# Ledger of designs, part 43: VH-VL binders against NAD kinase (nadK)

Target 1, 268 residues: NAD kinase (nadK), of Syntrophomonas wolfei subsp. wolfei (q0aze0)
Amino acid sequence: MKIILVNNRFKENTEKKAQEIAGQLSALNVEVIIDNGLDEPYAGTVDFIMVLGGDGTMLRAARRYGQRAIPVLGVNMGTVGFLSNIEINELAEYLPLILREEYSLEARMMLEVAVFQQQSLLTRVFCLNELLLRSNSPRMLSFALEISGQKLEPYRGDGLIVSTTTGSTAYSLSAGGPIADPQLDAFIVTPVASHIINKRPLVVSPEREISLHLLEEREAIIGIDGQIKMDFGAENRVLIKRAPHPLLMVNLKAKPFFTSIDRSLQRQ

## First folded at step 4 (VH-VL)

Design u41 (from m2 with light chain S33E; framework fv_ragifilimab)
Fold by ESMFold2-Fast, scan of step 4:
Structure u41 (fold): chain C 268 residues (1-268), chain A 122 residues (1-122), chain B 113 residues (1-113)
Amino acid sequence: as target 1 above (268 residues)
Amino acid sequence: QVQLVQSGAEVKKPGASVKVSCKGSGYTFTGYYMYWVRQAPGQGLEWIGVINPNSGGTTYNQKFKDRATMTVDKSISTAYMELSRLRSDDTAVYYCAREGFLEWSPYGMDVWGQGTLVTVSS
Amino acid sequence: DIVMTQSPDSLAVSLGERATINCKSSQSVLYSENNKNYLTWYQQKPGQPPKLLIYWASTRESGVPDRFSGSGSGTDFTLTISSLQAEDVAVYHCQQYYSTPYTFGQGTKLEIK
């Protein structure tokens, strides 16, 4: 069995904990690869991915490894979040179940984001939460949104979010988007400070293709999961579609999504 | 507009403490690490430390570890750096800067605050 | 600690001519697993904070003119300005972010002759 341990290099405690866990797993005849974010993703075959950290670390793991159809377990290191299934102090209790593959998997859709410059592919990125198009200056953006070839009336405002259902509780929520059951597969398209009063969030089939481009020369950026930033100009086009594979999240312990989100909203 | 705005200039006596603030706007504050760097007049840049604003986790340059404290207030998107037991050679412009991170690799400090001049004089 | 040394300390170049600034690290800043050099260049004009120019030794930051280029690997790095413009007058700093504590070179002051 080969396991990738994903951790955050800038937290010394997580690096030491990853080494400790790697030692325990090695004693159980498990090969361990530590991914602390400095390297390119491990290219070899692996059986399981264990993410040590908060939601941010999980989002990075999903972008790097989510398309490989490998089980991914979020282990919380003390930062409260939505993407972890167990706490670090519970790992020893659940480790036998992990090694016997005695767990369920929850499939979470991902976005495939392709950025073009006049028909040339500049980059292709996957993400678990959302793509954000926003102005990189105080000036309002004017942009076109197409859904499966259907061209909508132009958007004018600060930007647009294209989110997965998992991402519905992230930036899309702050911009006025709906809370979605993460068991559903759908794109949520949420305008950011739209100047047009009738522009509402859209919930569309995950089989649709969404494209965005600027209608006027403006400084804009594309943000991915709040972690990757890319310049976006009038010569650029972005295509968003369902990624080929969902993220396979390990479920060792029942998590009450609706009561958790309800409590979170009351504390805001 | 991604921006880091720092507190104003300070004049302190030797032995005092100074606390510099750095307010982020135009981005997800908790999504990016925050560096603190200083520059004495006519000298090069010197790294003080880095803080993860999501967790509060810190890494300090050992030279400053006993005197510097980095903290974050997420509710107002503000990072702080406090330097205690000030000496005359702590006179410098203090900068906060955001760490760029792309494809799991840090790539440098992509956004900088305007700087805060701290003068330590008797 | 990794020691960063720049040369020269000061450089005067005529408008339109090539400017070359060197940076040496006391140990390699090349990460063999991803083949990236953890070396950045910053431009600092009087009264302003540093501005990121080049990262991973040779990648230009967005919005930086193509007359700026970085090269080198391991311990020896070069920043080149192919055709000096008046607005390029500044102090240039190299930095390693391979290992903490992160360290900077002493800076190179670029002036018009």
Scores: ipSAE 0.000, ipTM 0.393, lowest interface PAE 17.9, mean pLDDT 86

Design u42 (from m2 with light chain N34D; framework fv_ragifilimab)
Fold by ESMFold2-Fast, scan of step 4:
Structure u42 (fold): chain C 268 residues (1-268), chain A 122 residues (1-122), chain B 113 residues (1-113)
Amino acid sequence: as target 1 above (268 residues)
Amino acid sequence: QVQLVQSGAEVKKPGASVKVSCKGSGYTFTGYYMYWVRQAPGQGLEWIGVINPNSGGTTYNQKFKDRATMTVDKSISTAYMELSRLRSDDTAVYYCAREGFLEWSPYGMDVWGQGTLVTVSS
Amino acid sequence: DIVMTQSPDSLAVSLGERATINCKSSQSVLYSSDNKNYLTWYQQKPGQPPKLLIYWASTRESGVPDRFSGSGSGTDFTLTISSLQAEDVAVYHCQQYYSTPYTFGQGTKLEIK
C-alpha cells in the first residue's frame, strides 16, 4: 500500500508528527510519501491520502489531489473544523481499518475555475470551497454575471462568491449565504456587500456554467479556497463549472453535519 | 520552509542604478503579492510598491514611480526591484516581503527577505 | 495619503511590566465588507528584518507569544505586551494596508529600564 501524508510544515509540531506517523506506517509495510507543500504533487499512483491538519490543509490536499479519485482522510491536529473525520489521538485505533480498506466514502463536489484573457486560457484550478471575486481596494466593482448563457443585470458591490455546498459554511456563510447540506450538489452564488438591495444569494444547479467579468477597469482579486489569489482585470473572464470528479472523503466514524453546525453557530 | 532570499550588498555612485533580487522558496510564488520596502539608517519603513508575480502588474508609491521598476521571473521564483538615478539619500536597507492572504483577505507582510544594504556614496 | 502616527517615540519598561504602544491613522482603516481593520504591527530587532506580530489589528500571528495583543478599531490602535521579557526589546512599527500608498508609523523603540 502507498499513502500520501499531507501536512503543513509551517504549523508547529506537524513535521515531527508526520515523520512519526510515516515511521509507524513503514513498520506496517506501507510506503509513505510525505507532501509538506514544498514540491510538486506526487505524480505516481497511490492508494490513500491522509491529511494531517485543519481545514486549510485539507483544502490544499483537495486542490492537489482531489481530481484523482483517491480516498482522502482528514486527521485533525487540534483545530476546530468541518473537513476532518478523526482526531490525531484516534489514528492508532482506526489505522487497521484504513489498511484493510474498511471505510465508507462521501463524494464532495468541487469547482473547476478557468481564467481567460480574451480567448486565451491563463490558468485552470480546482477547489473544494469557493471562488471569491473581490475588489482589492475600497472601490466598488461593477461586474457581469452570466449563468448558462443567461445574462443577469449588472452587479455593483464589493464582490461575489461562487461556492460548493461544502463551502456553504466557509466564506459564503460570513457573506450571508445559506447553510447547505454537503450531500447536495449545487452552486451557491452569494453577493458581497451589493449596492442593489434585491441581489440575493442564488442556489443553482451544478450543471450550470457561471461566467464573471468586470464591466469597468478596476483592480480586483480572484481568491481560491482562501489559499490562492490572482489579479482580475477588465480583460479577464472567469468560467466556473462543476469539476469532473468529486473529492472522495473517508468516513471512519459518524460525524453528524447538522448537529455539528448547530453547535458551532451556538458558540458563534 | 517559506523563505525570501535577497541579493548581496551594493555600493553605487550617485546617478547609477541598482537592481535587487528576491528569490522565493517553499510556497507557490505566483499565489502571493510581493512588496518592496526600504529603511534608511535610523529611520522608519517606507513602501516602494507591490507586484503581482502572476500577472506582472504593479502599483508604485508616487515618490518612486519615476525611478523604480519592479519585475518578476516566474521560472526561477525571483522578483526584482531596480532603482535608477540614485542619490545619497537612497542609502537604505531594501526589503522584499510577501503579502499574506487568509480568509479571503490580505493581512500584511508575513514573510520578509533578509534585506539588501544599498550604499550611495561620494 | 493615510498618515500613521505612533506614540511614544521611545519607551523604557522594566522586565515583567506592561508596555503599551499607540498608533493613530489619519482616516479609518476599517474595511466594511469583511469587517477587518487593515492594520498590522511588526517587531524589528537590530540588524534584522521586521517580523509580523499582529494583523487585522487584533489577530496574533502564529508563533507569537500570548503576552502580545492588539486592540482598537477605525483610527486608534494599541499594541500591548503584558509582561516584558528581555527578547522583546525592539522597534515596533504599525502599518496600514487599507489604501495605497501603504504607510508606516515612525516606529517606537522599546528598551529595558
Scores: ipSAE 0.000, ipTM 0.435, lowest interface PAE 14.2, mean pLDDT 86

Design u43 (from m2 with light chain Y38F; framework fv_ragifilimab)
Fold by ESMFold2-Fast, scan of step 4:
Structure u43 (fold): chain C 268 residues (1-268), chain A 122 residues (1-122), chain B 113 residues (1-113)
Amino acid sequence: as target 1 above (268 residues)
Amino acid sequence: QVQLVQSGAEVKKPGASVKVSCKGSGYTFTGYYMYWVRQAPGQGLEWIGVINPNSGGTTYNQKFKDRATMTVDKSISTAYMELSRLRSDDTAVYYCAREGFLEWSPYGMDVWGQGTLVTVSS
Amino acid sequence: DIVMTQSPDSLAVSLGERATINCKSSQSVLYSSNNKNFLTWYQQKPGQPPKLLIYWASTRESGVPDRFSGSGSGTDFTLTISSLQAEDVAVYHCQQYYSTPYTFGQGTKLEIK
């Protein structure tokens, strides 16, 4: 058995905790690979991925490993969030279940984001929450949105979010998008400060292809899960579609989505 | 062992069409873009187009757009390039090539077919 | 369209000596967001298809001997063979894949003196 431990090198105590857990797993004859985010993703085959940290660390793990159809467990290190299943102080209790593969899996859709220079592919990334198109200057963007070949009326505003259902509680929520059951597969398309008063969030089939391009030369960026930033200009086009594989999230402990989101909203 | 195997040499008359095949093996065929490139005798390489084997989506060099058609048959991991209204200056070796992908970006044509010589009589 | 220009058209180098081939693009092929130059070098021997040597201007493809190296950024690129071997006799091509249509240099023929 081979396990990847994903942690954030920049968070105090996570490196020490990762080493402690790696030592415990090695004592049980489990091979451990530590991924602190600085190097390229481990290229070999692995059986399980354990993410030590908050939602941000899980988003990075999903981007790096989510397309490999490997179980991913979020272990919370005291950070408030939605993507972890157990707390670090519960790990010892659940470790035997992990090693015996006694758990269920939840499939979470991911986005495939491809950025083109005219028709040339420059980069293709995967993400769990969302793509954000936004202005990188005080000027509003004018941009075109196309859904499965259907050209919508031009957008004017600060930007647009294309989100998974998992991402419905992230930036899309802040921009006025709906809360979606993460068991549903759908794109949520949420305008950011649209100048056109009747532009509404859209919920569309995950079989749709969504494309965006600028109608005027502006400084803009594409943001991925709030972690990656890519320059986006008038000669660029972005294509968004459902990723080939969902992220397989490990469920060891009942954590009902609606109860969790309701509690979170009461605290805000 | 990753391999691209192309169909054999063709001799055509001016005005005819030719269809070259390219069969992939040893990898997930739909996971990689497929390029078509030609090379006239003693000349440099010239890009014809690229096809996404998963979607069937294509991008053509405008020079060939009116005459070239790229298709795929996913069930047999085979890509095709058909060139119509052949002229003597279409005499060339035609290659298929796979585009590699690493670190979220394409990096170049990492695997090439052996080439198909197409001769167009004058 | 991005025009790729190689120099020289042909080059003769003695065994064990350094060979240098240049490639210039009419526009930058650097994608600044990931700091990658979308430029490749291919080796083509007579009767064979091209073989990928260098990608992203300076990264050597797996299995390519370390005497081959690539350098440059933006518009000016160089392929260097530090100590020429007999099997290195070939035509070398640079290519940009930053913007369609994808374009190649005219090729540089490398020969032994």
Scores: ipSAE 0.377, ipTM 0.730, lowest interface PAE 3.7, mean pLDDT 90

Design u44 (from m2 with light chain Y98W; framework fv_ragifilimab)
Fold by ESMFold2-Fast, scan of step 4:
Structure u44 (fold): chain C 268 residues (1-268), chain A 122 residues (1-122), chain B 113 residues (1-113)
Amino acid sequence: as target 1 above (268 residues)
Amino acid sequence: QVQLVQSGAEVKKPGASVKVSCKGSGYTFTGYYMYWVRQAPGQGLEWIGVINPNSGGTTYNQKFKDRATMTVDKSISTAYMELSRLRSDDTAVYYCAREGFLEWSPYGMDVWGQGTLVTVSS
Amino acid sequence: DIVMTQSPDSLAVSLGERATINCKSSQSVLYSSNNKNYLTWYQQKPGQPPKLLIYWASTRESGVPDRFSGSGSGTDFTLTISSLQAEDVAVYHCQQYWSTPYTFGQGTKLEIK
């Protein structure tokens, strides 16, 4: 068995804990590849991916490895999030189940985001939560949204979010989008501070293709999962589609999504 | 491990059509864009088009747009390029090539098919 | 269309000597957001498909010997072979993938003196 151990180089104790876990796994004849984010993704075949950290580390792992159809386990090491399944203090208890491949998998849809310069592909990224189109200046954006070739009335505002159901509790929630069951496959299209008051979030089929382009020359950026940022101008076009493969998330214990989100909302 | 295998050489008369196949193996076929490029004897490389195997979306070089058709069959991990109304100056080796992808960015054609010689003669 | 111009068209270099091939694009191929030049170099030996040597103008493909290096940014690019070996005899092509139609230079034929 070969396992990739993904950690966050900037979080407290993650490097030390990754080394400890790698040692424990090696003692059990498991080959361990450590991915701390500094190097390119490991190109070889692997059997399992263990993510040490919070939601941000899981989002990075999903972008790097999510399209390979490899089981991915989120192990929380601090602040509780929505993408981890077990706590670090529980790892020893669950490790035998991991090594025996005794767990269930939950498929989470991902986005395929392709940014073009005119007709040339500049960037293709897969992401778990969302794409954010936003203004990078005090001026609001004027932009076009097409859904499967259907041209909507122009948008005017600070931007737009195209989210997976997994991403419904991230930036889309902050912008007024609905909370979605992450087991559903759908795109959620949420306006950001729309100047047109009647623009509402849309929930559309994941088989739809979504395209965006600016109608006026403005300083804008495309954000991916809150971690990647790309300049976006009037000569650019972005296409968003369901990624070829979902992220396969490992379930070792019941995750109470609805009670967790309910508690989070009550804190506000 | 990763390879692209193309169909065999073709001899066609002017006005005919040719369809070249390119079968991918050893990687996730839908994860990479596929280029088609040709090279006439003793000449440089000429881009025909690119196809996204996941969506079937295509972009053609304007020079070939009216005659070239790129398609994919995801079930057998195979891409096709058909060129119609062949002329003698279409005699060339036709290549399929996978667009390499790293750090969210394409980086050129990292895996190439062996090439398919298409000869157009009267 | 972006025009790619290579120089020279052909080059003869003695074994062990440095070979330098230039490539110029008619407009910038630098993507400011990721600081990458959308330019590649390919090596093509007779009867074979092109082989990727250098991508993003200066990054060597896995398995390519250290004697190959790429440099430049924006519009002016150079492929350097620091110490020519017999196996390096080939035609070298540059390509931009910044804007469609994707275009190649005319090729530079490298021979041993």
Scores: ipSAE 0.115, ipTM 0.636, lowest interface PAE 6.1, mean pLDDT 88

Design u45 (from m2 with light chain Y98F; framework fv_ragifilimab)
Fold by ESMFold2-Fast, scan of step 4:
Structure u45 (fold): chain C 268 residues (1-268), chain A 122 residues (1-122), chain B 113 residues (1-113)
Amino acid sequence: as target 1 above (268 residues)
Amino acid sequence: QVQLVQSGAEVKKPGASVKVSCKGSGYTFTGYYMYWVRQAPGQGLEWIGVINPNSGGTTYNQKFKDRATMTVDKSISTAYMELSRLRSDDTAVYYCAREGFLEWSPYGMDVWGQGTLVTVSS
Amino acid sequence: DIVMTQSPDSLAVSLGERATINCKSSQSVLYSSNNKNYLTWYQQKPGQPPKLLIYWASTRESGVPDRFSGSGSGTDFTLTISSLQAEDVAVYHCQQYFSTPYTFGQGTKLEIK
């Protein structure tokens, strides 16, 4: 059995714990690859991915490995989040089940984001939460949104978010988007500080293709899961589709999504 | 083994049309963009267009947009390029080529068909 | 359109010596967001389709011998063959894929002296 341990090298706890866990797995004759973000994604065949950290570390793991149809387990290291399934102090209890492959899988849709320079493909990335189009200056953006070839009236404002249902509790929520059951597959399209009255969040079929481009020259950025930033100008166009494969998340115990989000909404 | 196999040589009269096929094998056909490029005898390479086999979406070099048509038949992993209203200066070897993709970015045409010679003469 | 210009048009080099081919683009082909130059080099032997040698200006395609290297950024690019072998006789083409229409240099014919 070969396992990738994904950690956040900038958190002291996760680096030390990753080494401890790698030692424990090695003692059980499991081959371990540590991905701390410094190197290219491991290109070989692996059986399981264990993510040690918070939601940010899971988002990176999803971008690197989410399209390979490999089980991914989120192990929380102390930061409250929505993408982990077990706590680090529970790992020893669940490790035998992991090694015997006694767990269920939950499929989470991902976005495929393609950025073009005019009609030339410059980059294609996958993400679990969202794409954010945002001005990188004090000036408002004017941009066009097309959904499956249907051209909407121009948007004016600070930007737009195109989110998965998993991403409904991330930036989309902060911008006024709905909370979505992550068991559903849908795109959530949420305007950011729109200057046009009645621009509302849209919930659309995950089979739709979403296209964005600027209608005038502005300095803008495309953000991916809050972790990747790409320049976006008037000669650029972005296409957003459902990714070919969902992220396969490991469930070792039931996680109460609705009670967790309800509790979160009551806090200051 | 990844390969692209093109249809055989064609001889056409001016004003006719030609349709070249390109069959992919050894990879997920819909996962990679397909380019069409031509090369006149003793000349350089000239890009005709690109097609996304998954969606059927196309981008043409403006020089060819009025005469070239690119299509795909996903059921047989085959791409087609049709060029109409042929002129003598359309005589060339026509290639299909797959776009390589790595590290979230395209990196050029990594697999090429063997080429199809199209001769236009009266 | 981005215009690609190669130099020289033809080059004769002795076996074991260094061959250098230049390629210039009329506009930058560097994508600032990922710091990659969208510039490829292809090798074409008589009667054969082009073969990818170098992509992103300096990354060698799998299976291509170490003697081939690419360098440069933005608008000025170089393909170097450090120790010419007989099988390297070919026409070499550079191409940009930063912006449509995609464009190629005119080609450089490499011959043995």
Scores: ipSAE 0.409, ipTM 0.723, lowest interface PAE 3.1, mean pLDDT 89

Design u46 (from m2 with light chain S99T; framework fv_ragifilimab)
Fold by ESMFold2-Fast, scan of step 4:
Structure u46 (fold): chain C 268 residues (1-268), chain A 122 residues (1-122), chain B 113 residues (1-113)
Amino acid sequence: as target 1 above (268 residues)
Amino acid sequence: QVQLVQSGAEVKKPGASVKVSCKGSGYTFTGYYMYWVRQAPGQGLEWIGVINPNSGGTTYNQKFKDRATMTVDKSISTAYMELSRLRSDDTAVYYCAREGFLEWSPYGMDVWGQGTLVTVSS
Amino acid sequence: DIVMTQSPDSLAVSLGERATINCKSSQSVLYSSNNKNYLTWYQQKPGQPPKLLIYWASTRESGVPDRFSGSGSGTDFTLTISSLQAEDVAVYHCQQYYTTPYTFGQGTKLEIK
C-alpha cells in the first residue's frame, strides 16, 4: 500500500505531525510519500491520499490529485471546516478501516477551468470550490457570459463566481448564492456586486459549458479556490466545464451537512 | 509506453480527399489535446489544427479551415484528420502529436506519430 | 499572426565546439501570470518526426543531454549546444504556442564542419 500525506509545511506543528504519522504508517509496511506543497505532485501510482489540515489544504490536494480517481481523506487538525471527515485524534481508531479499505466514497464534482489567449490554451486547472472573475482596479467590469453557446445580456459589476455545489458554502455564499446539497452536481453562477439589479444567481446543469470574456479592456483576474490568481484581459477567454473525474472523498463517519451549515449560519 | 501510431502512406489524385488516422496507447486518450501538423518536402512545419479528444472541440488554422476536418473516436483511442479537395501542393508528411501538460500549463508536443506521407499527383 | 524567424538558416560547427541558434518572435510569447515563455525547440533528423528538446524556452525535456540549453524571454530566444557531438546533426525548429495560429520558425540546419 502506498499513501500520500498532504500537509501545509508552514502551519505550526503540521510538518512534525505528518512525519510522525508517516513513521507510524511505515511501521505497518505502508509506503508513504509526503507532499508539503513545495515539490511537484507525486507522479507515481498511489492507493490513498490523506490530507492533514483544514479546508485550504484539502483544496490544494484536490487540485493536485483530484483527477486521479484515488480515495482522499480529510483529517482535521483543529480548524473549523466542511471538507474533513475525521479529527486527528481519531486517526488511530480509523486506521485499520483505511488499510482494509472498509469505507464509503462520496463523489464531489470539480471544475475544469481553461484560460485561452485568443484560441490558444494558456493554462488548464481543476478546482473543488469555484472560479472567481473580478476587477483588479476600482473600475467595474463589462463582460459576456455564455452558457452552452447561449449568449446572455452583458454583465456589469465587480465580477462573477462559477461554483460547484461543494463551493456553495464558500465565496458564492458570501456573494449571495444559494446553499446547495454537495451530493448534487450543478454549476452555481453568482454575480458579484452586479450593477443590474435583476441579475440573479443561476443553477445550471453540470453538462453545460460556461465561457467568460471581457467586453471592454479592463484589469481583471481569475481566482481559483481563493488560492491561485491569473491575469485576465480582453484577449483572454475562460472556458469552464465539469472536470472528467470527481474528487472521491472518504467517508468513515457520518457528517451531517445540513445541521452543520444551519448551526454555522445561526452564528453568522 | 506512450505512443501514437498513424495510418500508412496514401497516393491521391487532385480533387480527392484523404483521411489520416492516429491511434494513441499507453495513456488516457481523453486527457490530452491532439495536434495535427504537416511538413512539405524540404519545408518547415505547418500547424493544421488541434482537437480536444474529450469534447470533440476543434481549433483550425484559418488556412485549412474550409478543407480540414478533425474528429476522434474515443472508444478506440483514435484521432482522424481529413483533408478534402487535395492539390499537388498538399503533398507532405502529416503528423499527429500529443500536447504535453505540466504545472497546469501546456508545454509543447511531447509525443509524435511516425508521420503519414500523402502524395498528390495526377 | 506571430511570425517566428530563425537565424541562421544553416550553420556548420566543428565537433566539440559551441553551436548557437537564434529564434525571434514578432510579439511577446511570455504569459505574465505564470512567468512562462510559450516557446519550444524541436530536433528533427532526416526521415523522423520532430523530437521535443526544450520547452518553456529554457526547460530541458527528460532524456535530453546537458549540453543542450535554451535561454531568452519575450521575443528573443537562443538554443545552445555547448559541445557539439556527431549525433546532433539535425534541423532545429522553434515554435510558439502562446496564441493561435501556432507558428514555427523556418528551421536551422546544423552540420558538422
Scores: ipSAE 0.427, ipTM 0.744, lowest interface PAE 3.2, mean pLDDT 90

Design u47 (from m2 with light chain S99D; framework fv_ragifilimab)
Fold by ESMFold2-Fast, scan of step 4:
Structure u47 (fold): chain C 268 residues (1-268), chain A 122 residues (1-122), chain B 113 residues (1-113)
Amino acid sequence: as target 1 above (268 residues)
Amino acid sequence: QVQLVQSGAEVKKPGASVKVSCKGSGYTFTGYYMYWVRQAPGQGLEWIGVINPNSGGTTYNQKFKDRATMTVDKSISTAYMELSRLRSDDTAVYYCAREGFLEWSPYGMDVWGQGTLVTVSS
Amino acid sequence: DIVMTQSPDSLAVSLGERATINCKSSQSVLYSSNNKNYLTWYQQKPGQPPKLLIYWASTRESGVPDRFSGSGSGTDFTLTISSLQAEDVAVYHCQQYYDTPYTFGQGTKLEIK
C-alpha cells in the first residue's frame, strides 16, 4: 500500500508529526510519500491520501490530487474545521480500518477553472470551494456573466463568487450566499457587494458552464480556494465547469453537517 | 523558512543603471505579489512599485515609472528591479518585500529582503 | 496620492511606560466591501529591514508581543505599546495600501527616556 501524507510545513510541529506518522505506517509495510506543499505534486500511483491539518491543507490536497479518484482522509491537527473527519489522537484507533479499507466514501464535487487570454488557454486548475473574481484595488468592477450561453445583464460591484456546495460555508457564506448540503451537486453564484441591489445569489445545475469577463479595463484578480491568486484583465475570460471527478472523502467517524454548521453559526 | 535574499551592495556613477535581484525561497513564488521599496539614509520608506510574479503585471509609483523596471524570472524564483539614469539622491537601501494575503485580502508586506545598499556618487 | 502623516516625529518614553504613536491619512483607507482598514504598522531597528507588526489597523502579526496594539478607523490610527521594553527602541512606520501609489508616513523614532 502506498499513502501520500499531505502536511503544511508552515504550521508549527506538523512536519515532526508527519515524520512520526510516516514511521508508524512504514512499520506496517506501508510506503509513504510526504507532500509538504513546497514541491510539485507526487506523480506516481497511490492508494490513499492522508491530510494532516486543517481545512486549508485539505483544500490544497484537493487541488493537487482530487481528480485522481483516490480516497482522501482529513486528520485534524488541532484547528477545528469542516473538511477533517478524525482527530490526530484518534488515528491509531482508526488505522486498522484504513488499512483494511473498512470505511465509506463521500463524493464532493469540484470546479474546473480554465483561464483564457482571448482565445488561448493560460491555465486550468481544479478547486473544492470556490473561484472569486474581485478587483485588485478598492474600485468597483463591471463584468459579464454568461450561464450556458445565456448572457445576463452586466454586473457592477466588488466581484463574484462561483462556489461548489462544499464551498457554501466558506467565502460564499460571508458574501451572503446560502448554506447548501455538500452532498448536493450545484454551483452557487454569489455577488460580492453588488452595486445593483436586485442581484441575488443563484443556485444552478452543475451541468451548466459559467463564463466571466471584464467589461472595463480594470485590474482584477481571480482567487482559487482563498489560496491562489491570478491576474485577470479585460483581455481575459474564465470558464467554469464541473470537474471530471469528485473528491472522494473518507468517512470513518460520523460528522453531522447540519449540527456542526448550526453550532458554528450560533457561536458567530 | 520563507525568505527573500537580495544581491549585494552596488556603487554607481550618476547616469548609470543598477539592477537589484531578490530570490524567494520556502514558498510558492508565483502565489504572492512582490513590492519594491527604498529608504534614503536617515529618511522614510518610499514605495517604487509592485509586480505579480505569475503574470509579470506591474504597478509603478509615478515618481519612478520612467526609470524603474520590475521583472521576474519564475524558473529561478527571482524578482528584479532596475533603476536607470541614477542621480545622487537615488542613494538608498533598496528592499524587496512579499505581500501577505489572508481572508481574500492583502494585509501588507510580511517578509522582507535584507536590503541592497546602492550608492550613487561621482 | 494619499498622504500619511505620523506624530510625533520622535518621542522618548521611560521603560515600563505607555508609548503612543499616531498616523493620519489624507483620505479614508477603509475598504467598505470587507470593512477592513488597509493600514499597516512596521517596526525598523537600525541596519535592519522593516518588520510587520500590525495589519488591517488592529490585527497583530504572528510572533509580535501582545504589548503592541493598533486602533483606529478611516483616517486616524494609533499604535500603542503598553509597557515599553528596551528592545522596542526603533523607528515605527505606518503605511496605506488602499490605493496606488502605496504611501508611508515619515516615521516616528522611539527612544528610551
Scores: ipSAE 0.006, ipTM 0.448, lowest interface PAE 10.8, mean pLDDT 86

